# VH-VL binders against o81304, part 9

Target 1, 187 residues: o81304
Amino acid sequence: CSIFANPAQRAKRKLLELISEEDRGLRTQKDPKKRDEIVNAIESMTVIGRSSITTDDSLSATWRLLWTTEKEQLFIIEKAGLFGTTAGDVLQVIDVNKRILNNVITFPPDGVFFVRSDIDIASPQRVNFRFNSAVLRGKNWELPLPPFGKGWFENVYMDGEIRVAKDIRGDYLIVDRAPYNWTESFV
Key: E = the ipSAE of ESMFold2; O = the ipSAE of OpenDDE; V2 = 0.75 times the mean of E and O plus 0.25 times the DockQ between their complexes.

## First folded at step 1 (VH-VL)

Design z8 (framework fv_zilovertamab)
Fold by ESMFold2-Fast, scan of step 1:
Structure z8 (fold): chain C 187 residues (1-187), chain A 120 residues (1-120), chain B 107 residues (1-107)
Amino acid sequence: as target 1 above (187 residues)
Amino acid sequence: QVQLQESGPGLVKPSQTLSLTCTVSGYTFTSYYIHWVRQAPGQGLEWMGSINPSGGSTSYNQKFKDRLTISKDTSKNQVVLTMTNMDPVDTATYYCARTYDWLLGEFDYWGHGTLVTVSS
Amino acid sequence: DIVMTQTPLSLPVTPGEPASISCRASQSVSSYLAWYQQKPGQAPRLLIYDASNRATGIPPRFSGSGYGTDFTLTINNIESEDAAYYFCQQYDNWPYTFGEGTKVEIK
């Protein structure tokens, strides 16, 4: 932390401050001006991250959602109350060597929505993905869902703390590194 | 039986606006993306854009984005393509098609196509 | 835009023989490649998706292969009803783009 921090540190702090009160993106959906402000901050991060490699082994992590524009994910988070719960952690678990990316939404105490996908590293910043299976799981029950969709995302910026991505639909994702690793047996 | 069917005018004058409707049946309308693809006489297929019928989000080929709008009417199971400032080079057969998975990708079902001629 | 190039553009074949059509992308599209059949006056029909998966209802004589930039559609034991145009399509990146088409004619 320094008042003379380099441009990357300053741009990163500005982005994190802008998203800090946005309820993972739910509040931003009702505020186009705030969305534009956050997108401009993301574009600054994109410039800083240009030509960097964001698909190497350091991409392997349990990533925790800070902010997104993805409507489907935000809908699930918002509607958790209809299932008698509140969304807990929203995670993206990536293992580059195993070529997997799993999306996890927890519904404490015993619920999880779990989507498995395969990934293919297409470039220094681009990851292709394909959904293989999805399941909504409770304490003593499971509801498997058919696999849905495929696409790509580009990690426009990544460091030891955060990752900023843009996907094929033009949606944005900002995540940080979780202090734990998620597994299918971790409830 | 899954069906997609295009309807609209067969003739449009230069500078006018084209409006085509794709009506779907035989499946849950909001579960699949709908795309528009056109084919000029004697030429290949050209992707124009898509819509998510559940949320209404759209994606356009940059070539058409300044004059193309895709919208939906969930109560009628319809997707509408609107394109302004038509030109004779826009003469083509226009198809609607759906993607098999819920996002983008391969087109598993197509409408029969509707020929639109742009001439004075 | 990703450019899709098909060879040959015209392919005369005799019934019972195999036919193959090549599709090349100007950059890698991984396995996000589909093949369509189009008969005169009809809409395209999906044959193959994800480079090698046969679509529902498509006879086993149709098969696809390839990854990255080079893809092949093979029709084994070709039948007279297979006379049509065949198009490849990439869906790795926007805008989605198609090959120029290959006309398969029965001799």
Scores: ipSAE 0.005, ipTM 0.466, lowest interface PAE 12.6, mean pLDDT 86

Design z9 (framework fv_zilovertamab; at its last look DockQ between E and O 0.03; V2 from the best seeds 0.00; counts 0 for: pae O 10.9 > 2, placed apart)
Fold by ESMFold2, look of step 2:
Structure z9 (fold): chain C 187 residues (1-187), chain A 122 residues (1-122), chain B 107 residues (1-107)
Amino acid sequence: as target 1 above (187 residues)
Amino acid sequence: QVQLQESGPGLVKPSQTLSLTCTVSGYTFTSYYIHWVRQAPGQGLEWMGSINPSGGSTSYNQKFKDRLTISKDTSKNQVVLTMTNMDPVDTATYYCARDSGYDLFYYGMDVWGHGTLVTVSS
Amino acid sequence: DIVMTQTPLSLPVTPGEPASISCRASQSVSSYLAWYQQKPGQAPRLLIYDASNRATGIPPRFSGSGYGTDFTLTINNIESEDAAYYFCQQYDNWPYTFGEGTKVEIK
């Protein structure tokens, strides 16, 4: 048989297959064996990505959630139905040059919750962030909320399609580039 | 009252497997990460690893490589430390501790168990 | 691993006087730094997180400062119950690591 994909492409495809039916991580929370498989696949991506610069201009994008282990985010996704809605796309919107990060949870048709952060590039793979404000917005209203805290994440792998990150808590995030740009301003 | 309590054997022979249980009470078990920290006699503290009881995700100190496993049993409000191939240098008091952080943040370990001494010898 | 070095390792103190403990990291940990107290026969107790924030229930005589590599725990108005070991802990990078401890003892 012919083999055209390099090792990185094979490892990436394995990871994407493993997470594809995990409901962004909600199903993984109850399946330790699947979680271990995914983490092992992430470690393979880490080896491939270890020398890459992941904090340059290519980090600037609207990234949308494919999979995470982060419990607070998964709680919000799971419990959105209790408030008469569903969580839509979950986004991490980064602009390295402006040093901003917005964490966004959409609640179609008109709702959004987002957290504004400042970021600082700590190394070729690590970004420090500090939350500075949060907003809950509906169709004709907006409620500012006070967030607190700071942390870091490291991009253990990034290419033109996906980004794999690990944070200060030891949680993982796998995102792809959204086919649209999200902004906090609406008219 | 938030409480953590370690339990398990006080004596383990070299090469055997240690299993310690951390039982929590007084709060929602799945809300906070649990860490394991050990302290050899007369020595400082050493972080071993942590678990998110909600999803079971774990982080380990690389020093323990493949011999450390941290798991949970939500129905019993328990976190379990399993460490294979015990060596006399592993003699220590083992603590479980609750992470006081919420959201994405670590705010230190605010509630600790009493610790359990594990001696590894013949 | 990030090495946390505490100075002094032993600190005799007089009740009513201030005391300071230094903690130096082998590389910058930004402000990702906690302090713990451990009294004889007890588990550690969290004093300070994020370099300078007192944990819930910690008396105001405990304060923390520092950024990057150099951190200080200050105990104002030492009381006899403050005799204990004190440890710093970084959480900037895995593994989380602790300083070797400072034994504070009443003269």
Scores: ipSAE 0.006, ipTM 0.630, lowest interface PAE 9.1, mean pLDDT 86
Fold by OpenDDE, look of step 2:
Structure z9 (fold): chain C 187 residues (1-187), chain A 122 residues (1-122), chain B 107 residues (1-107)
Amino acid sequence: as target 1 above (187 residues)
Amino acid sequence: QVQLQESGPGLVKPSQTLSLTCTVSGYTFTSYYIHWVRQAPGQGLEWMGSINPSGGSTSYNQKFKDRLTISKDTSKNQVVLTMTNMDPVDTATYYCARDSGYDLFYYGMDVWGHGTLVTVSS
Amino acid sequence: DIVMTQTPLSLPVTPGEPASISCRASQSVSSYLAWYQQKPGQAPRLLIYDASNRATGIPPRFSGSGYGTDFTLTINNIESEDAAYYFCQQYDNWPYTFGEGTKVEIK
């Protein structure tokens, strides 16, 4: 009497269970065993999604971070307290038609760090990106920061709820569709 | 006919490195996890580790963390187990087995090799 | 690691009677539980997966039940060919772990 007769649904459920208590990847940094388990689950999802198109219009959304191995993001999240704040949602906002991608780290209620990028659809699953600008914004102040490079990520699985990606640096990203739409004026 | 077959030396000297190969046939190599399981004479089953042939990701029993490496050769449909510093206590029948793939979606190890006995002795 | 405990370790059974083997997990493994049969000189054979599903080719007299921490393998109408070791295994978390095994003997 299993409720999961579909391989994709079962694999997805397992993945979400694995990452549910990992604090967006902070806990996983100290748990190589858990990391391996999650990576294996991601590989399973990769196989499931390998023939799918994950760079069409359905990619356009505000994506919210559930789990990542990306050290820079994790560092910002972890060390936000050093600056008298706390990290809120971490977002990746994509507009395929406009060919833009914004990476966002919020610091409620008034703070936000975001990086503006241009994107190019390289394949049915790969997105190339180039950073254009970065801004750290607080209440009544803004600090522009230099952008830092270009790269790519591949959406190895995507459905109506989540997206799983691998990037050029070998990092992993699991996101869900945020319950709100972020715009640059958002804060 | 789906088949897994272990191959390698039946005798290894203490402190030497064991290398075993699991050759798979009769199905898509990248569709199933491959596990290594061993069984000492008269004892139970012990899971050693696994590999996902699709991406090459591995998982290991921490008991063997410092000695065990599992790798794949997709061109040959083979998974290789390498274990260093063998000891008589490592004497066992070594099995490779496939886990469920997305094609059939049976979890559990549904196909096993016949196993290969490895004796560690001077 | 999740510890799988089987009871009994030895089970003598009269032909035609049912046999039941228990497997208890040290923590919940949901339904990610398999049962294997192993005869002397042979590799294990998958009997049950996901706690209650019979693998292909497995006779209906074999059944599995349970969820979470307590599982049972039942063999109805035991036949002589059912003499073997039986193992439970969880695949909910790494490392995968097996029960100690139960030796089913025909009286």
Scores: ipSAE 0.000, ipTM 0.564, lowest interface PAE 10.9, mean pLDDT 90
Fold by ESMFold2-Fast, scan of step 1:
Structure z9 (fold): chain C 187 residues (1-187), chain A 122 residues (1-122), chain B 107 residues (1-107)
Amino acid sequence: as target 1 above (187 residues)
Amino acid sequence: QVQLQESGPGLVKPSQTLSLTCTVSGYTFTSYYIHWVRQAPGQGLEWMGSINPSGGSTSYNQKFKDRLTISKDTSKNQVVLTMTNMDPVDTATYYCARDSGYDLFYYGMDVWGHGTLVTVSS
Amino acid sequence: DIVMTQTPLSLPVTPGEPASISCRASQSVSSYLAWYQQKPGQAPRLLIYDASNRATGIPPRFSGSGYGTDFTLTINNIESEDAAYYFCQQYDNWPYTFGEGTKVEIK
């Protein structure tokens, strides 16, 4: 045991290893033992991230889903196969200065489901949000959907690589910083 | 008709483990979160924890985290509360309740079971 | 934990009068607040969520208001069947917490 070991880095590596083969959470839904291991690892990250500021400008990014317990998101990812496609990247695009958070599910090659939200930073770790609009878009068409709902989430840990959040329902979201920026295109 | 029904022992001895079952009917089990809330005689309501009925992920009041487990059995449409090391101060009516919130939303607990009184005494 | 304080703890009212119950949070809960009614021997019944939205099936005589730390449940033209305990609940933070309750008694 090294007295110079970085406990945060070791806890983060353990979390990322636990979720690496979980198909964004779909496999975990059938494996309560694995879910408990992941939740325990998240609790360790929560302790490490305690008192940190996770709602500053570094929150502005295109975040890519690694793992979640959110049932509706997982349902959409799972059911993409029924329509002859697979869900691509699932993204959360945040801009703190513009006070926006957009949820994006891509359906390669040309499909996207896109939900726009306004956000308010309520505390060093708390984000409040409200849905403004939703759009299902294909190559040469789009279908707007009515907006609904509001809620909050807390970024219990964030660094230059990952963010771990817990929402109003107690569900978890683990994301990393995507190697690209996602932007809405009108064409 | 939408119904939640609690069942379990009415009497538990100190230091023993409590197991309560919430059976749901009249709706799709995996669509609504289930909460456990208790109420000591003559006292107010205390939130204990909840479970996501699809994936089984749980949230606990940290006061109970070391003693409390909430689990589900989708084949039976049941949620189970297990609490270890019972004490006389745990004497209460225990309720299960659903909420219809989407993953990121919560709109209150709209349907409750009838409650089950658990007395902890020797 | 967020502490919810209700006033008054006991509220005697005459049928036909309006009744108002206050709920104060130890820190801001924005509008993440619900109200429940509980009659003796019964489970709680959801009345209001998001501070001011009436739940399905709740009569229009029940209304909620407030934001931040100060909330009010109002029962207009109170009926004898409204004799019950009333509880506020915040869901701005985990754990969810309830007020101690207000007993509404018909004179």
Scores: ipSAE 0.400, ipTM 0.793, lowest interface PAE 3.8, mean pLDDT 88
ESMFold2 (binder alone), look of step 2: mean pLDDT 91; pTM 0.935

## First folded at step 2 (VH-VL; framework fv_nezutatug)

Design a1 (at its last look DockQ between E and O 0.04; V2 from the best seeds 0.00; counts 0 for: pae E 4.9 > 2, placed apart)
Fold by ESMFold2, look of step 2:
Structure a1 (fold): chain C 187 residues (1-187), chain A 121 residues (1-121), chain B 107 residues (1-107)
Amino acid sequence: as target 1 above (187 residues)
Amino acid sequence: QVQLQESGPGLVKPSQTLSLTCTVSGYSISSGYYWHWIRQHPGKGLEWIGSIYHSGSTYYNPSLKSLVTISADTSKNQFSLKLSSVTAADTAVYYCAREYYGSGSYLFDYWGQGTTVTVSS
Amino acid sequence: DIQMTQSPSSVSASVGDRVTITCKASQGISSYLAWYQQKPGKAPEPLIYAASSLQSGVPSRFSGSGSGTDFTLTISSLQPEDFATYYCQQYDSYPYTFGQGTKLEIK
């Protein structure tokens, strides 16, 4: 019938439903069967996104975390309560034309941890990155941290709402476009 | 299955604090959804008040930011609205709603039934 | 803030008619536009998202179009149950904003 969603829309809906109760991945890391199910759904998105260009100007946005397998990020989110705070939105702020990327973990009302990176487009779907600096900031203080590391990620699917990526470490990231733009003065 | 239900006083005096609670059943507010407060003024349109993600992110309409607080209690599966220093202009039907995103979409897909709040001496 | 302007404010139409409601944004919102139907004494219910995509369970007589600043909701063959007020909403950026509503009356 003409009201059935196309195959791409059905695959996207399934993926988003699978991750919606996983608390950005915290619950998934304790459930290997659910992780495999989500990874299989990501493979469907990879097929849909094959050969698309995902590194053009539409990559420039404030992206907020819906789900990830990255253990380091999930550890920070899980353990924020031990430091008297709660991890709010987790963001990836990208500007392709300026060749910058900031990874951001917010700690409402005033806290933030962010990592500044340079990026280069390596292919139609792959972005190389190199960390420049990191900052831990509270209400009235700021602590610069030494930068380290480099890598790449591939956007295996991207549309106007979501982006699905995998990186050099074999980790996955699913993000959506935030209805705000984050800046260093915003939070 | 999923239901949202607003509760709180129907009458509030000027300068007092309006407090409303949204109770969610059939679904956990600890999911990856944003939870919103929206109001509808008599004979006028809808106005977005703000949103909360259960883990701590809150966003408020700038016109109300200094007056509004939204919070969540995951153990009760509830989220709440406090609006301070109310005036007659705050008379409205108040709705809680869930923000859905899936299939390349965004919608407020579940709304509470609404609760009427009148601000009057 | 992005202002959303609907027209007309009210319309009366007969069963079977084609009805068009327009919504204009004060700045570009791409396709981040939703439409809602609200019946008397009830909360709004979703009809259309992303400007043109029907919510599951919505009859095919409803359609949406547009991008950027100008958007349209069309009911191709009006039914008695379509008596309601219709709202557009942008979700491009906070604060989310709504049109003032269009009341559709069916005789």
Scores: ipSAE 0.319, ipTM 0.760, lowest interface PAE 4.9, mean pLDDT 86
Fold by OpenDDE, look of step 2:
Structure a1 (fold): chain C 187 residues (1-187), chain A 121 residues (1-121), chain B 107 residues (1-107)
Amino acid sequence: as target 1 above (187 residues)
Amino acid sequence: QVQLQESGPGLVKPSQTLSLTCTVSGYSISSGYYWHWIRQHPGKGLEWIGSIYHSGSTYYNPSLKSLVTISADTSKNQFSLKLSSVTAADTAVYYCAREYYGSGSYLFDYWGQGTTVTVSS
Amino acid sequence: DIQMTQSPSSVSASVGDRVTITCKASQGISSYLAWYQQKPGKAPEPLIYAASSLQSGVPSRFSGSGSGTDFTLTISSLQPEDFATYYCQQYDSYPYTFGQGTKLEIK
């Protein structure tokens, strides 16, 4: 048996296969059976990653949304067209050392909605966060929005490619490591 | 349409490093899937060399791991193969390929045309 | 590593014939098995994935079956363009491995 013949690889591939055509979770909203399959696959990943540390320095990265059940994000992605724009990459930028978390929705080429947060490492897998501020920015304008609340998410699996998380609301997040680093620009 | 094209020197001297590049068009390697190198010795079967994800994660054939390096340049939509300390046994046609996953599929669905590399003094 | 053994290594057949190629894995690989066709001077082309699923654009005369360790590729009625070398490949685990190939020749 090869050292690479591990259940983690198979489970990850199955998960990626399931979410590959779900348009970041939009299509899953209309398909409860598919949702159940994906959730089951996530639970398998949870078991596999149970003893792993997913809150160390390797968590620091620009993470790109592959699939989620989070309704607010999905709503923004789905309805962006109503406002004359299209959602691009949806990102979660984490810096463990600086204890910051930014949630970002891009609207190419110049639009961006981002929420600034502080984070605390609660356990080997749990991250507590508190929203500090939010900004909607266009090419030549900026609209600050009030922050809203706090919560936590648990990274139930993470490797050099993807991260699978569950949050306080019972939602799921699957992200991969983006091929670029997103940083906030200041006017 | 997705296209892959291998490029690099067709002749390499023994003990030198073989270097190849796969240029992908019609699809961004940063969008997903895994990207592979596969070779075929003359008149022989296919041998998997290794793969890469756009994050930089790599997987190598253990039989070649110590000698193989695969890298990716997302800005150029390319990924590369380096094989050090080559011998005559490394003479082969080298293919790059995309591994697709979705709808129950796991498959090398797109291949380059292959490039012949001969190791000779 | 998982070894894939194809049988036969070569087969001669005529147009219209039914042809069967087998692939045996050294250990259970579930249905994580693909088949490829390769013509001289060309790259392999996908035929079957998941042991029995036909790749888009592939003629229905091709079919795959099997699970675990024993797999079969069948061409129900051989056509002139089907003379080529066929390979099975497991993607159950790294390193990916191929069968040694089956050369299908015209009788």
Scores: ipSAE 0.709, ipTM 0.896, lowest interface PAE 0.8, mean pLDDT 94
ESMFold2 (binder alone), look of step 2: mean pLDDT 90; pTM 0.923

Design a2 (at its last look DockQ between E and O 0.03; V2 from the best seeds 0.00; counts 0 for: pae E 20.6 > 2, placed apart)
Fold by ESMFold2, look of step 2:
Structure a2 (fold): chain C 187 residues (1-187), chain A 121 residues (1-121), chain B 107 residues (1-107)
Amino acid sequence: as target 1 above (187 residues)
Amino acid sequence: QVQLQESGPGLVKPSQTLSLTCTVSGYSISSGYYWHWIRQHPGKGLEWIGSIYHSGSTDYNPSLKSLVTISADTSKNQFSLKLSSVTAADTAVYYCAREYYGSGSYYFDYWGQGTTVTVSS
Amino acid sequence: DIQMTQSPSSVSASVGDRVTITCKASQGISSYLAWYQQKPGKAPEPLIYAASSLQSGVPSRFSGSGSGTDFTLTISSLQPEDFATYYCQQYDSYPYTFGQGTKLEIK
């Protein structure tokens, strides 16, 4: 390895390698050994990140899904083909100052599943969220959906490129900073 | 600033395939938006031909669907139109355009200059 | 397909006049309608979207109204630069369709 790679950089590279061919988690669902290996790599990141503040202004970004265990999201991604499309980028759009989190699943070119949430900073690493509203939108139609649930997630590691989180249900999320800014007006 | 420019032959013979390319500058077509071909017949109105999203998803005017192919080359930041089996009825000014989506509305915010195509033997 | 019918086909008017152009859809399109201005030798340019919302940089003398099937573009006081052809376009459903155009000429 490079003499410039510190232990944190090596752990991060290992995690990213482990998730790189997992189809955002769809393949992982079918491979418990791979899931355990990824979770163990996440625990290494948790140790590295234990003293950091992950809920400051740097949390405000458009975050793009790399990998998750969250079954409901993975189901939506997997079943997009039944509706004549594929799931595009899957996003968390966070603005800490406005106290907003929006979850987005895109279905190019026109489709979006969009969930609006309020957030509240609970601790240096924990964010509480509450869903406000949800919509499923196509080219010339929109279906409002009932909002559901509240909870928390904890950012166990965050840097300028990626964020690793655990939530109240024991699900994991790994995201990177998208090279674009998503807004509700862009669909 | 976003600019679109059409290129291709100005004269095409009947039964041949018309091929046009739109070159986009100031915006990467792989970053979003919907990219369209629209034509304007001599002394007549505008006709929508079809669209492409950077993922490769297309929508075509049903009246042209069996004759039209729209494709994208993201490495060249271009998208293209092929219209097969042309007739004199395909003589028109061909525009490429970007469709903006915002606030639940769609409209063509950027257009190319247009290229005149004449179908004549 | 949704047919878009503009009236009149042409208008002859003087600087300072008020001009009204109508657009009728063959079925309801809510407010999913845009207006474009096209000057000779140039591509169309957007004026109005969502039936009544002015595009950025469009003078306030332009206004749009209507919903459902009947839509209107109004120019409250014509300026020399307003002599052009105007098109309505529905974006409620594919295929997108345009009106046949209204040519606004100097009297």
Scores: ipSAE 0.000, ipTM 0.434, lowest interface PAE 20.6, mean pLDDT 85
Fold by OpenDDE, look of step 2:
Structure a2 (fold): chain C 187 residues (1-187), chain A 121 residues (1-121), chain B 107 residues (1-107)
Amino acid sequence: as target 1 above (187 residues)
Amino acid sequence: QVQLQESGPGLVKPSQTLSLTCTVSGYSISSGYYWHWIRQHPGKGLEWIGSIYHSGSTDYNPSLKSLVTISADTSKNQFSLKLSSVTAADTAVYYCAREYYGSGSYYFDYWGQGTTVTVSS
Amino acid sequence: DIQMTQSPSSVSASVGDRVTITCKASQGISSYLAWYQQKPGKAPEPLIYAASSLQSGVPSRFSGSGSGTDFTLTISSLQPEDFATYYCQQYDSYPYTFGQGTKLEIK
């Protein structure tokens, strides 16, 4: 990477390189120094995206988890094997026009845990959300779970490929645009 | 579908300022990507002029930096090029383009049709 | 600035021919190289990015290879619509620079 490249390009490359071997954040939990490096890179991206709108229609997509510090998600991913399954893609499905946010953890081929939420656009970069319901679903069974709370996240950077977010809990999220669209199905 | 369209005077006198506008449709320039100006002198290759990031930051070709200004009007979903003190060497087809960036790739995925600018007295 | 040198500047070929165009960078640019096709009176269109990735919608007869300083665009079996001028472009660093172009003409 040349020092004469576009600063945004360099920052993005650095961030993606840092998280590439971190297993969606699992490895980072055991490496505080690496976490600090990644957070610093995220701060650089924050500066780059400061004047951008990250809550318009371009936010509507199926977003796939690349890296996070969110402990609940990481716990589910890490411990899925204890329950005889393996975590697949972790997704955020956002529809800005319908004001919907679904958080999804897949367990291929048929398992899925998803949380339904309503969203409000709070600013050009902040999204407020409220959980409405949660479901754990298998191939031919469904278990409803109680929803748990509300909050907000800020998309501090977003482009045609990735989105970088900070949430109310101080956690970080890096996602890319999934190569497929996830939609809720009903049994 | 993303579309770009250049507009502006096709004739500019020497020493004057060339002014062009690129109108983008199908995507908001404030949402993402880099937006570039590229020109092609008659019978010649392509020359990168400069770019504006969706955040508003600009980069210019060092060979033209002192003469070039690129700006954006998000309310109109447009970005513009100003080239001051033009000479015959600035006669070219001018293209605006979007730069896709993802997975370490930064190529121009959408181009305008181009607009011819002739510098002549 | 990084200089991009294409070879040849022009090439004459027939339909069905295998055509190879080379692009050389004055310094290492990893795989940050794109290829474009331009027809008369039209804007360039992307063919290849990241040195070897085929742009969506581009026929599979087009392929790219190389890394560092030497790159190649190959058309395995030339079709009538492939006669055009081709450009390589580095996006390793600013200023972005293009090769001088290779004009592919019908023999």
Scores: ipSAE 0.027, ipTM 0.600, lowest interface PAE 5.1, mean pLDDT 92
ESMFold2 (binder alone), look of step 2: mean pLDDT 90; pTM 0.929

